# VHH binders against Abasic site processing protein HMCES (HMCES), part 12

Target 1, 269 residues: Abasic site processing protein HMCES (HMCES), of Homo sapiens (Human) (q96fz2)
Amino acid sequence: CGRTSCHLPRDVLTRACAYQDRRGQQRLPEWRDPDKYCPSYNKSPQSNSPVLLSRLHFEKDADSSERIIAPMRWGLVPSWFKESDPSKLQFNTTNCRSDTVMEKRSFKVPLGKGRRCVVLADGFYEWQRCQGTNQRQPYFIYFPQIKTEKSGSIGAADSPENWEKVWDNWRLLTMAGIFDCWEPPEGGDVLYSYTIITVDSCKGLSDIHHRMPAILDGEEAVSKWLDFGEVSTQEALKLIHPTENITFHAVSSVVNNSRNNTPECLAPV
Key: E = the ipSAE of ESMFold2; O = the ipSAE of OpenDDE; V2 = 0.75 times the mean of E and O plus 0.25 times the DockQ between their complexes.

## First folded at step 4 (VHH)

Design g9 (framework vhh_ozoralizumab_d1; at its last look DockQ between E and O 0.79; V2 from the best seeds 0.00; counts 0 for: pae E 6.3 > 2)
Fold by ESMFold2, look of step 5:
Structure g9 (fold): chain B 269 residues (1-269), chain A 121 residues (1-121)
Amino acid sequence: as target 1 above (269 residues)
Amino acid sequence: EVQLVESGGGLVQPGGSLRLSCAASGFTFSSYWMYWVRQAPGKGLEWVSEISTSGGSTKYPDSVKGRFTISRDNAKNTLYLQMNSLRPEDTAVYYCARGYFDSGMGYEDYRGQGTLVTVSS
């Protein structure tokens, strides 16, 4: 996974992240650095995207089931990185394979510190390679959305008001991530950055691509992944597996250029 | 500077009890899972207990389950191990540790200097 859509306005995104804490109380996540949120239909590595993480990372004695939402850099920068420019990292940290996560220092160290996050997106893109050709067909991949007569599908919106209704109840894709905190050697703000954990593709996606993000399907999985105060690393890793609860449609090649930020990027073709 | 300082070790007869303490400083103690590990003479490091940040979840290997109790006081930044029904095979240097060290995964990011427990006589 190397491209996502996360285009919702901040207030709509926040409401889509409503959750229940350990005691069953309905809450919204509290923002950190909200001005760094840059919505786009076409997010790529090195850009900022919103993630969820436990309040306990920021506040002594906080309830570890309470959630913070914050933009973080896609592409984990390890705390031990010595250069001043994160783009000079010699290793690709956009994704982290689940089968080797405990063998890679860049990932096992932050994971052992409980630095688990949930990466939010409308969905992600993957390119299907046709055998014997360089041609690739992009797909937009997302949770199945439960339609009502009031809400439409992506392709059914015929006005700005109907488009708004499609996204008002959109179920955000929730992907398992690991984050780290890097202190630039020249000083400045601490950089928060994340990687997306990947697994083998489910049967439904195997014809598109052999890998998929580790998707956390449902509030129990999301809560356990985030709650590093009460859920051990060993138990959290049991949440990392493929899911068949996924849908997709083909999209135009407009999405290929990461500078294109329009609804056409995810529109069905 | 991270510090973990164990105390409470000593000589005890089989069947006796002993309480170990670990004073923590230089980090936010309440945000870390904590562990006790031990090393018997000439042996490798063995996991003994783990406790969640709040103390609500604890875990033990079968060799000590029912005899040892891990606890913590986050207000005092202190980790404890109550050891009951001690056996000669419990003789070891006991270390408190932070990070992750569970079920043979074998990772922690800091460990104290240890305190010796000898079960004999």
Scores: ipSAE 0.107, ipTM 0.614, lowest interface PAE 6.3, mean pLDDT 88
Fold by OpenDDE, look of step 5:
Structure g9 (fold): chain B 269 residues (1-269), chain A 121 residues (1-121)
Amino acid sequence: as target 1 above (269 residues)
Amino acid sequence: EVQLVESGGGLVQPGGSLRLSCAASGFTFSSYWMYWVRQAPGKGLEWVSEISTSGGSTKYPDSVKGRFTISRDNAKNTLYLQMNSLRPEDTAVYYCARGYFDSGMGYEDYRGQGTLVTVSS
């Protein structure tokens, strides 16, 4: 996974992240560093994207079922990294393979600290290799959306009003991530960064791409992944597997350029 | 600096009881799963007990299940292990550990110096 979409306004995104804590109370996640949230139809590694994480990471004795939402850098920067520039990291940390998560120190250590997060997105992009050509067809992949009688297909939102309605009730993709905290050697703000855990693709997606994000499907999966206080690493890792509960459509080549940030990126062609 | 200091070990007769304590410092104790592990003479490290951050979840291997009880006091930054019905095979150095024990999957990032428990008639 190298591209995602996360374009919802902050308030809409927050509402979409409504949840129940372990006591059954309806809650909204509290924002940390909301100013770092930059909505975009085309998110690439090194950009900031919003993730959910347990409040216990920030507050001593907090209920670990409570959620915080925070923009973090895509591409995990390990806490042990000693260079002053995170871009000097020599290995790719955009993704973490589920099968080797425990083999790599960069992921194992933060995971052992309970640094699990849920990466939020409208969906993610993958490129299908066209047989016989060097051309790749991009696809937007996301959760199936509940068809409300009035909610035309994403493609049929002919009116701005209809488009807004579609996104107001959009089910966000929830991907399993690991985050770490990096303190710059020269001082400054702590950098929070994340990697997306990847798995083998489900059957439905296998023709497009052989790998997919580990998707946490449903509130229970999300809650268990986040609750590092009460859910062990071993139990949490059981949640990491392919899911067939996805849909996709072909999109234009507009998304190929990471600088393009328009609705056309995820529009069906 | 992270510190874990175990105490409470000693000599006890079979069937006896001991209570171990681990004093934690240098980190947010309440944010970590805690473990007891032990190493018997000539044997490898063995997982003995697990406790969640709030203490709501505990696990034990079959070897100590029903006899040992792990608990924690987050306000005191202290981990406990109540050991009842002790057996000679429980003789070991007991360690307090932070993280999660690597029983095939895990990461222990810190362990104390240990306290010796000897069960002998």
Scores: ipSAE 0.368, ipTM 0.723, lowest interface PAE 1.3, mean pLDDT 91
Fold by ESMFold2-Fast, scan of step 4:
Structure g9 (fold): chain B 269 residues (1-269), chain A 121 residues (1-121)
Amino acid sequence: as target 1 above (269 residues)
Amino acid sequence: EVQLVESGGGLVQPGGSLRLSCAASGFTFSSYWMYWVRQAPGKGLEWVSEISTSGGSTKYPDSVKGRFTISRDNAKNTLYLQMNSLRPEDTAVYYCARGYFDSGMGYEDYRGQGTLVTVSS
């Protein structure tokens, strides 16, 4: 199952998502339900995570290249689910395999409706099986970061007071997701929930885990995945493949318990 | 709720032209990709064309490429298919569709009643 870190304060996260629309205007994504955003170093399935999606999902005749940022539940609840309690869904929809996405009704239907999103994280965690034992070694996996004197790398931070400088120019991990909208049969608010598409691990990650999220590397890939108005499902799926542009370091077992929410979760051991 | 109504079909001689229309209602037409699909007598559904929400992107299979043109008028909630250089093999019921349809894979939310196109001498 998946685990991520997404700990940036809302204002820092918003600035990290600055983008240009189709007309070349520099923009920040507009928030929906910002009060539901909960920063954490240790996010598990069923919690809310911030995702980017096209404004056209919410506003008639909106430019499909304009972006909304919204918290969504991790674990896709299909629109056709008939029971009252989404926790009773028998399928695990935390991840969606790229090779079977068009065969599974739970994913094919929302994908056909253009319900593509980009899942935001500082990075994600994976557990490596160790030789001769059933113990697993956790790793924090993230985009290579551009080094500056102000921001530095995670491993270069000498004290907790300098952590914010590490994150000032942090490049967020951008993962390809699919979302759906579920209306409770007996009434209540519409639930927005997502799944992360997974692919075979790249060579660099193969010794840690056999699968990885489908990472959208760079603004061109992110914009094409989000722009369901002008980029067809078939063209968008060409963006789904392993990437080698990733780095990692081992972390302590503190991260194993999803209730632990401290910088120690991603600090190098 | 959602309604798609096709028109413009008829009998035409080989080499002739027809323009199909589809009137859409009950949903935000400008927010959906739209499709034309067809079914020849005794055969399965075949994807004919697709168009993006603004009309800026279109796609066709090789069988109709260069002869058919899909377009849309979002202010009128109307989808069009201009068919030129028609062949006997184009004889089919033509359906306006919402959803996702590709030559190898398909998913459609809604499809209209269809309009018959007969290409014969």
Scores: ipSAE 0.546, ipTM 0.804, lowest interface PAE 1.9, mean pLDDT 87
ESMFold2 (binder alone), look of step 5: mean pLDDT 83; pTM 0.847

Design k13 (framework vhh_ozoralizumab_d1)
Fold by ESMFold2-Fast, scan of step 4:
Structure k13 (fold): chain B 269 residues (1-269), chain A 120 residues (1-120)
Amino acid sequence: as target 1 above (269 residues)
Amino acid sequence: EVQLVESGGGLVQPGGSLRLSCAASGFTFSSYWMYWVRQAPGKGLEWVSEISTGGDITKYPDSVKGRFTISRDNAKNTLYLQMNSLRPEDTAVYYCARGEDYYSGEFDYRGQGTLVTVSS
């Protein structure tokens, strides 16, 4: 996974993340650095995306089931990185294979510290290699959406007002991530950055691409992945597997250029 | 230490056959999609075939479809390419490649290659 859409305005995104803590109390996640959130239909590695993580990462003695939402850089910068500029990191940390996560120091160390996060997106893009040709067909892949009388469908949204209605009740894609904290050697703010864990694609996606992000389907899975205070690394890793609960549609080649940031990127072709 | 070692290349006449092998080590072979790619003299890398983790899904470009067959033996950590009805334009260095997670479609590792020359 190397391209997502996460375009919702901050207030809509926040409401889409409503949850219950361990005691059954209904809550919204508390924002950190909300001004760093940059909505886009076409997010590539090195851009910032919103993630959920446990409040216990920031506050001593906090309830580990309470959630923070924060923008983080896509592309994990290990805490041990010694250069001043994170963009000079020589290896790709956009994704982390589930089968090698405990073998790679860059991921094993933050996992051991409980640095698990849930990466939020409208959905993600993949490029299908077509039989008999070297051309690829892009697809937008997302959770099945519940239809209501007040919300539209993505396929019916041919005007700006209808597009606004589609997104009001959108079920965000929730992907398992690992984050780390990097302190610039010359001083400055701590950089939070993440990687998306990947697994073999499910049967429904196998014709599009051979890998998929590890999707946490439902609040129970999301809660267990985030709750590093009560759920061990070993137990959390049992949540990492392919899922069939996804849908998709073909999109135009407009999405191919990551500089294009318009609704056309995810509109059905 | 990831290693991919190709073998089986050689000189063959047009219309002939060759079977390439790739011995994989240093990773869980059965967990990766695998690829054959080739590079003809003076040209860029060209995708030749791909195979799913279990071997049940295979894909080919029209240039080799019906002539080449990719297969794998997960118990032996070995990838194969059966090449039939070879043509002079199939002359190339053939590489075994391991798939990458990044959407660019890049390979994260390839072997040193094995030369296939199709000539009378």
Scores: ipSAE 0.013, ipTM 0.298, lowest interface PAE 8.0, mean pLDDT 86

Design k16 (from c3 with R50A D102E E105S; framework vhh_8pnl_2)
Fold by ESMFold2-Fast, scan of step 4:
Structure k16 (fold): chain B 269 residues (1-269), chain A 119 residues (1-119)
Amino acid sequence: as target 1 above (269 residues)
Amino acid sequence: QGQLVESGGGLVQPGGSLRLSCADAGSIFSINAMAWYRQAPGKERELVAAITSGGSTNYADFVKGRFTISRDNAKSTLYLQMNSLKPEDTAMYYCAAEGYDEWGSYDYWGQGTRVTVSA
């Protein structure tokens, strides 16, 4: 996964993340650094995206089932990184393979500290290779959405104008992530950055790409992944597998250029 | 036309220079690590040089001091400046962009450009 859409205004995004804590109380996640949230239809690595994580990461003795929402940089910068500029990192940490996550120090160490997060997106983009050429067809991939009387049908057959109506009740894509905290050598703010865990594609996506993000389908999976106070690393990793509960449609090449940030990026072709 | 396209290969004498280019029409280039690989006849493909999106470089020992990898993100173009070329540098040179899955995993490849170093 190397490109997402996360365009909802902050208030709409917050309401889309309503949840129940361990006591059964209905809650909204509390924001950290809300001013760093930058909505976009075309989010690339090195940009900030909102993630959910346990309040216990910030407050000693907090209920580990309570959630914070925070923008984090996409592309994990390990806590041990010694250079002054994160862009100097010699390797790409945009994604982390599920099969080797416990073997790679940059991911194993934060995972051992319980630094699990849920990466939020409208959906993600993938480029299908056309046989016998380097040409690629982009697709927008997202959770199946529930039809409402207000929004009408949701899917590839909808016009671009109708897509604007669907966002009020959009079910956000929830991807399993690992984050780390890096302290600049010269001082300054701690950098929070994340990677998205990837798995083999499900049957439904195999014709588009051979890999997919590890999607946490439903509140039970999301809560177990986040709750590092009650759920061990070994138990949490059982949640990491391909998901069939996914849909997609082809989009135009407008999305190819990450500078393009308009609804046309995810509109059906 | 493909998205990753190499150019600049050719025949050159020992001690000569060549500059390889790899053009990417798509915007994925600017956010991904890029690399040059080479494959000599009958041998496995091997890493020559890599560069992160931010410009940090890594070189194979056999090209250090002779080759320079660079990128121009505004032009979506990757370069390999090859100096002091030797007969053992003869190979097909491939441009690769780091893809989806993990560090050092390259999912996007060009078709290659041939470099021949011969008197």
Scores: ipSAE 0.012, ipTM 0.358, lowest interface PAE 8.1, mean pLDDT 84

Design k7 (from d2 with T53R G54S D56G I57S; framework vhh_ozoralizumab_d1)
Fold by ESMFold2-Fast, scan of step 4:
Structure k7 (fold): chain B 269 residues (1-269), chain A 119 residues (1-119)
Amino acid sequence: as target 1 above (269 residues)
Amino acid sequence: EVQLVESGGGLVQPGGSLRLSCAASGFTFSSYWMYWVRQAPGKGLEWVSEISRSGGSTKYPDSVKGRFTISRDNAKNTLYLQMNSLRPEDTAVYYCARGEDYYGEFDYRGQGTLVTVSS
């Protein structure tokens, strides 16, 4: 997973993240640095994307089941990185393989600090190699959506007015991530950056690509992954596996260029 | 800077009870999962209990499950191990250990406190 869509306006995204804390209280996640959130249909590594993380990371005595939503840089910069420019990092940290996550210093260290996050997206893009050519067919991959008379799937959005209905009740894709905090040597704000954990693709996606993000399917999985205060690293890693609860459709080549940021990027062809 | 100081060990008869304490200093105690591990004479380290940051989740190996209870007081920076129905095979040096969300990986442990179960 190297490209996502996360285009919802801040208020719509916030409502889509409604949750219950451990006490059963219905809540919305509290924003940190909301001004750094940039909605886009075509997000690539090094851009900022919204993630959920436990409030306990920011407040010593907070209930670890309470959630913060914050934009973080896609591409984990380890806390030990000593150069002034994060783009000089010699390792690609866009994704982290589930099978080696405990063996790689860049990921094992933040995991030990409880730095688990849930990466939010409308869905992600993947490119299927076409037989006999170097041409690849892009697909938009996302959770199955609940169909109602007032809300529809993307395929039902045949006018601008209907697009609002599609997204008002959209079930966001929730991907397991690891983040770290890096302090610039020259001073300045702490950089929060993340990686997406990847697993072998499920049977339904195997013809598109051999890997997929580790998707946390449902609020119980999301809450356990985030709750580093009460759920051990060992127990949390049991949530990391392929899922078949996913759907997709082919999209046009418009998405290929990461500079294109329009609804056409995820529209069915 | 980081210090873990165990106390409460001693000689006890089989079937008896002991309560171990660990005073933590030099770090934010409530930000860490904590563990008790032990080492019997001539044996390796054995994990005996783990506790989450708030104390809401605990785990034990079958060898001590139902007999030992781990707890913590974050206001006092103190970790406890209540040991009941002690057996001769529980004889060991008991260490308080600071870890990273799972047993088997500890970054600090104390000097230990000796527990001898003998008649």
Scores: ipSAE 0.278, ipTM 0.672, lowest interface PAE 3.7, mean pLDDT 88

Design p3 (from d13 with S31R; framework vhh_ozoralizumab_d1)
Fold by ESMFold2-Fast, scan of step 4:
Structure p3 (fold): chain B 269 residues (1-269), chain A 122 residues (1-122)
Amino acid sequence: as target 1 above (269 residues)
Amino acid sequence: EVQLVESGGGLVQPGGSLRLSCAASGFTFSRYWMYWVRQAPGKGLEWVSEISTSGGSTKYPDSVKGRFTISRDNAKNTLYLQMNSLRPEDTAVYYCARTYSYEWSGTYFDYRGQGTLVTVSS
């Protein structure tokens, strides 16, 4: 996963992240740096995306089940990086393979510090190789969504009117991420950046792409991944596996260019 | 600097009890899982116990389960190990540790203290 959509206005996004803490109290996540949130239908690596993380990362004695929402840079910059410019990092940290997460220093160190986050998106994009050519067909991949006035999930065959209404109650895709904190050598603000953990594709997506993000399906999985205070690294890693609870539809080639940021990027063709 | 300082070791007879303490400094203690590990004479490192950030979750290997209790005081930045029903095979240097790894053999410490010796002898 190298491209996502996260276009909801900040207030809609915040409500979509309503949750219960360990004590069963209903809460909305508290924002950090809300001004850095930029809605887009076409988010690429190096841009900022909203993530959920435990309040305990920021407040010494906070309840680790309480959540912060913060924009973070996509593309993990390790805390040990010594140069002044993060763009000088010599290797790609957009994704982190589940198979090697405990072997790679860039990932195992922040993971050991409990730096787990949940990456939020409307959905993500993948490009399928077309038969007999080197052309690629893009697909928008997302959780099944409830139709506003009909039973069943929203789909490609539904009217444009139904697609316009779906965003008010959209179930956000929740992907397992690892973040790190980098302090510029010259001083200045700490940079928070993340990577998305990837797994082998599920049966339903195998014809589109061989890899998929590690999706946390449901609030129990999301809560356990975020709660680094009470859920050990070993236990949290058991949540990392392919999921079949996903749907998709083909989209136009407009999405290919990351500079295109319009609803056409995710509209069914 | 990150520093862990153990205390409370000593000589005790089989069936006796000891309480170990570890004073932590140089990091935000309340954000880290903490561990006790030990090294018996002529043997490798053995994991003894682990504790979550709040102290709400703990784990022990079968060799000490029911006899040892790990606890922490985040206000004092202190980790404890209460050891009851001590056996000669519990004789070891005991280290408090902070680590990135859930695997326990030698090189996997993030940080550890200098250790405190526990001798269980009849």
Scores: ipSAE 0.506, ipTM 0.787, lowest interface PAE 2.1, mean pLDDT 87

Design q1 (from d13 with G56S; framework vhh_ozoralizumab_d1)
Fold by ESMFold2-Fast, scan of step 4:
Structure q1 (fold): chain B 269 residues (1-269), chain A 122 residues (1-122)
Amino acid sequence: as target 1 above (269 residues)
Amino acid sequence: EVQLVESGGGLVQPGGSLRLSCAASGFTFSSYWMYWVRQAPGKGLEWVSEISTSGSSTKYPDSVKGRFTISRDNAKNTLYLQMNSLRPEDTAVYYCARTYSYEWSGTYFDYRGQGTLVTVSS
């Protein structure tokens, strides 16, 4: 997974993350550094993306089932990295393979500390190899969305107003991530950065790409992944597997250039 | 828990009529768009009709427009398809389907029933 869309305005994104804590109380996640959230239809590694994580990471004695939402850098910088510039990291930490996560020090150490997060997106992009050509077909991949009376059937011929209505009740994609905290040796703010765990592709996506992000389908899976105070690393890793509850459509080559940040990036062709 | 049970299929002569029913249970019927889809022998699934949650909006392909009417009774959790002026090419297994999700380019249904066979022949 190397490209996502996360374009919702902050207030819409926050409401889309409504949840229940361990005691059944309805809550919205509390923001950290909300001014660093930058919505985009075309997010690449090294940019910031919103993630959910347990409040217990920030507050001693906090209820571990309560959630914080925070922008983090995509591309995990290990806490032990000793250079002054994180862009000089020799390893690509955009994704973390589920089958080797306990073998790689960059991921094993933060995972052992309970540094699990849920990466939020509208959906993600993958590029399908086209046989007989050097061209690749991009696809936008996302959770199935509830069809409502107000949103109706959204097609290419629908008005812009109807297209905008789909986002009011969009079910965000929730991907399993691992984060770490890096302290610059020259001083300054702690850098929070994450990686997306990847698994073998499901049958439905196998013709598009051989790998997919580990998707946490539903609030029970999300809450167990986040709750490092009650759910051990071993138990949490049981949540990491391919999922079939996913859909997609082909999009135009506009998305290929990460500088393009318009609705055309995810519109069907 | 989600169940869709179709009924009303049978053998009918060309020009005849049939009314199909679908009894829904295990979910909040009034919250879902509903569909009739069919599969003719040796063919793929063909969308036949759609109806919005309230029943205020319906849509049909040209192949059945003017002959078929979809309706629903949310108080009874029942979907209907009234089929008039039936033709041999309408012969198919008819499925009641629920949509949970949509894609900008189309609609996906997450459940369909066992189907009811409609044969139009003399």
Scores: ipSAE 0.000, ipTM 0.186, lowest interface PAE 14.8, mean pLDDT 84

Design q4 (from d13 with S52K; framework vhh_ozoralizumab_d1)
Fold by ESMFold2-Fast, scan of step 4:
Structure q4 (fold): chain B 269 residues (1-269), chain A 122 residues (1-122)
Amino acid sequence: as target 1 above (269 residues)
Amino acid sequence: EVQLVESGGGLVQPGGSLRLSCAASGFTFSSYWMYWVRQAPGKGLEWVSEIKTSGGSTKYPDSVKGRFTISRDNAKNTLYLQMNSLRPEDTAVYYCARTYSYEWSGTYFDYRGQGTLVTVSS
């Protein structure tokens, strides 16, 4: 997973992340650095994307089941990185393989500190190899959406007004991530950056691509991944596996160029 | 709310013994590695013992190995440190500590109690 869509306006995104804390209280996540959120239909590595993480990362005595939403840089910069420019990191940390996460220092160290996050997206893109050509067919991959009178089905939203309605009740894709905090050696603001954990593709996606992000399907999985105060690293890693609860449709080659940021990027073809 | 409350510190003569206790609450104690760390006056934090979730693995630095024993009672959510053959250089505030996960991360302890003072002097 190297391309996502996360285009919802901040207020719509916040409402889509409504949750219950450990006491059953209905809550919205509290924002950190909301002005750094940049919605886009075509997010690439090094851009900022919103993630959920436990409030306990910022407040020593906070309830670990309470959630913060914060924009973080896609592409984990390890806390031990000693150069002044994080773009000069010689390792690609866009994704982290589940089978080697405990063997790689860049991921093992932050994971040991409880730095688990949930990466939010409308969905992600993958490119299917076509027989006998060097061209690839892009697909938009996302959770099955519940049809309502307000949102409609994706196939039924043929007008611009109807297409906009599908986003009012969109179920965001929730991907397991690891983040780290890097302090610039010469001073300045702490950089928060993340990687997306990847697993083998499920049967349903195997014809599109051989790998998929580790998707946390449902609030119980999301809460256990985030709650580093109550759920150990060993227990949390049991949540990391392929899922079949996913759907997709082919999209236009417009998405191929990461500079294209329009609804056409994810519209069915 | 994660809380760690140490007790059992006090004044002791060289060669004496003390047993420290730590009452843990607000988290699933049996799921976490636990640690004892200390800070002598004017010095940095020093790791003195670690114990696995089950109690089946313990480690100590050479400075206390053979003299200190860490143990835990998961049914009572309590961590212990038995200190024998105490020396003046063991004088420090002793903290019960937890890292975010099962691995020890050095001095990076986000959950640490208020500490209990151990003074070893004649």
Scores: ipSAE 0.000, ipTM 0.137, lowest interface PAE 15.2, mean pLDDT 84

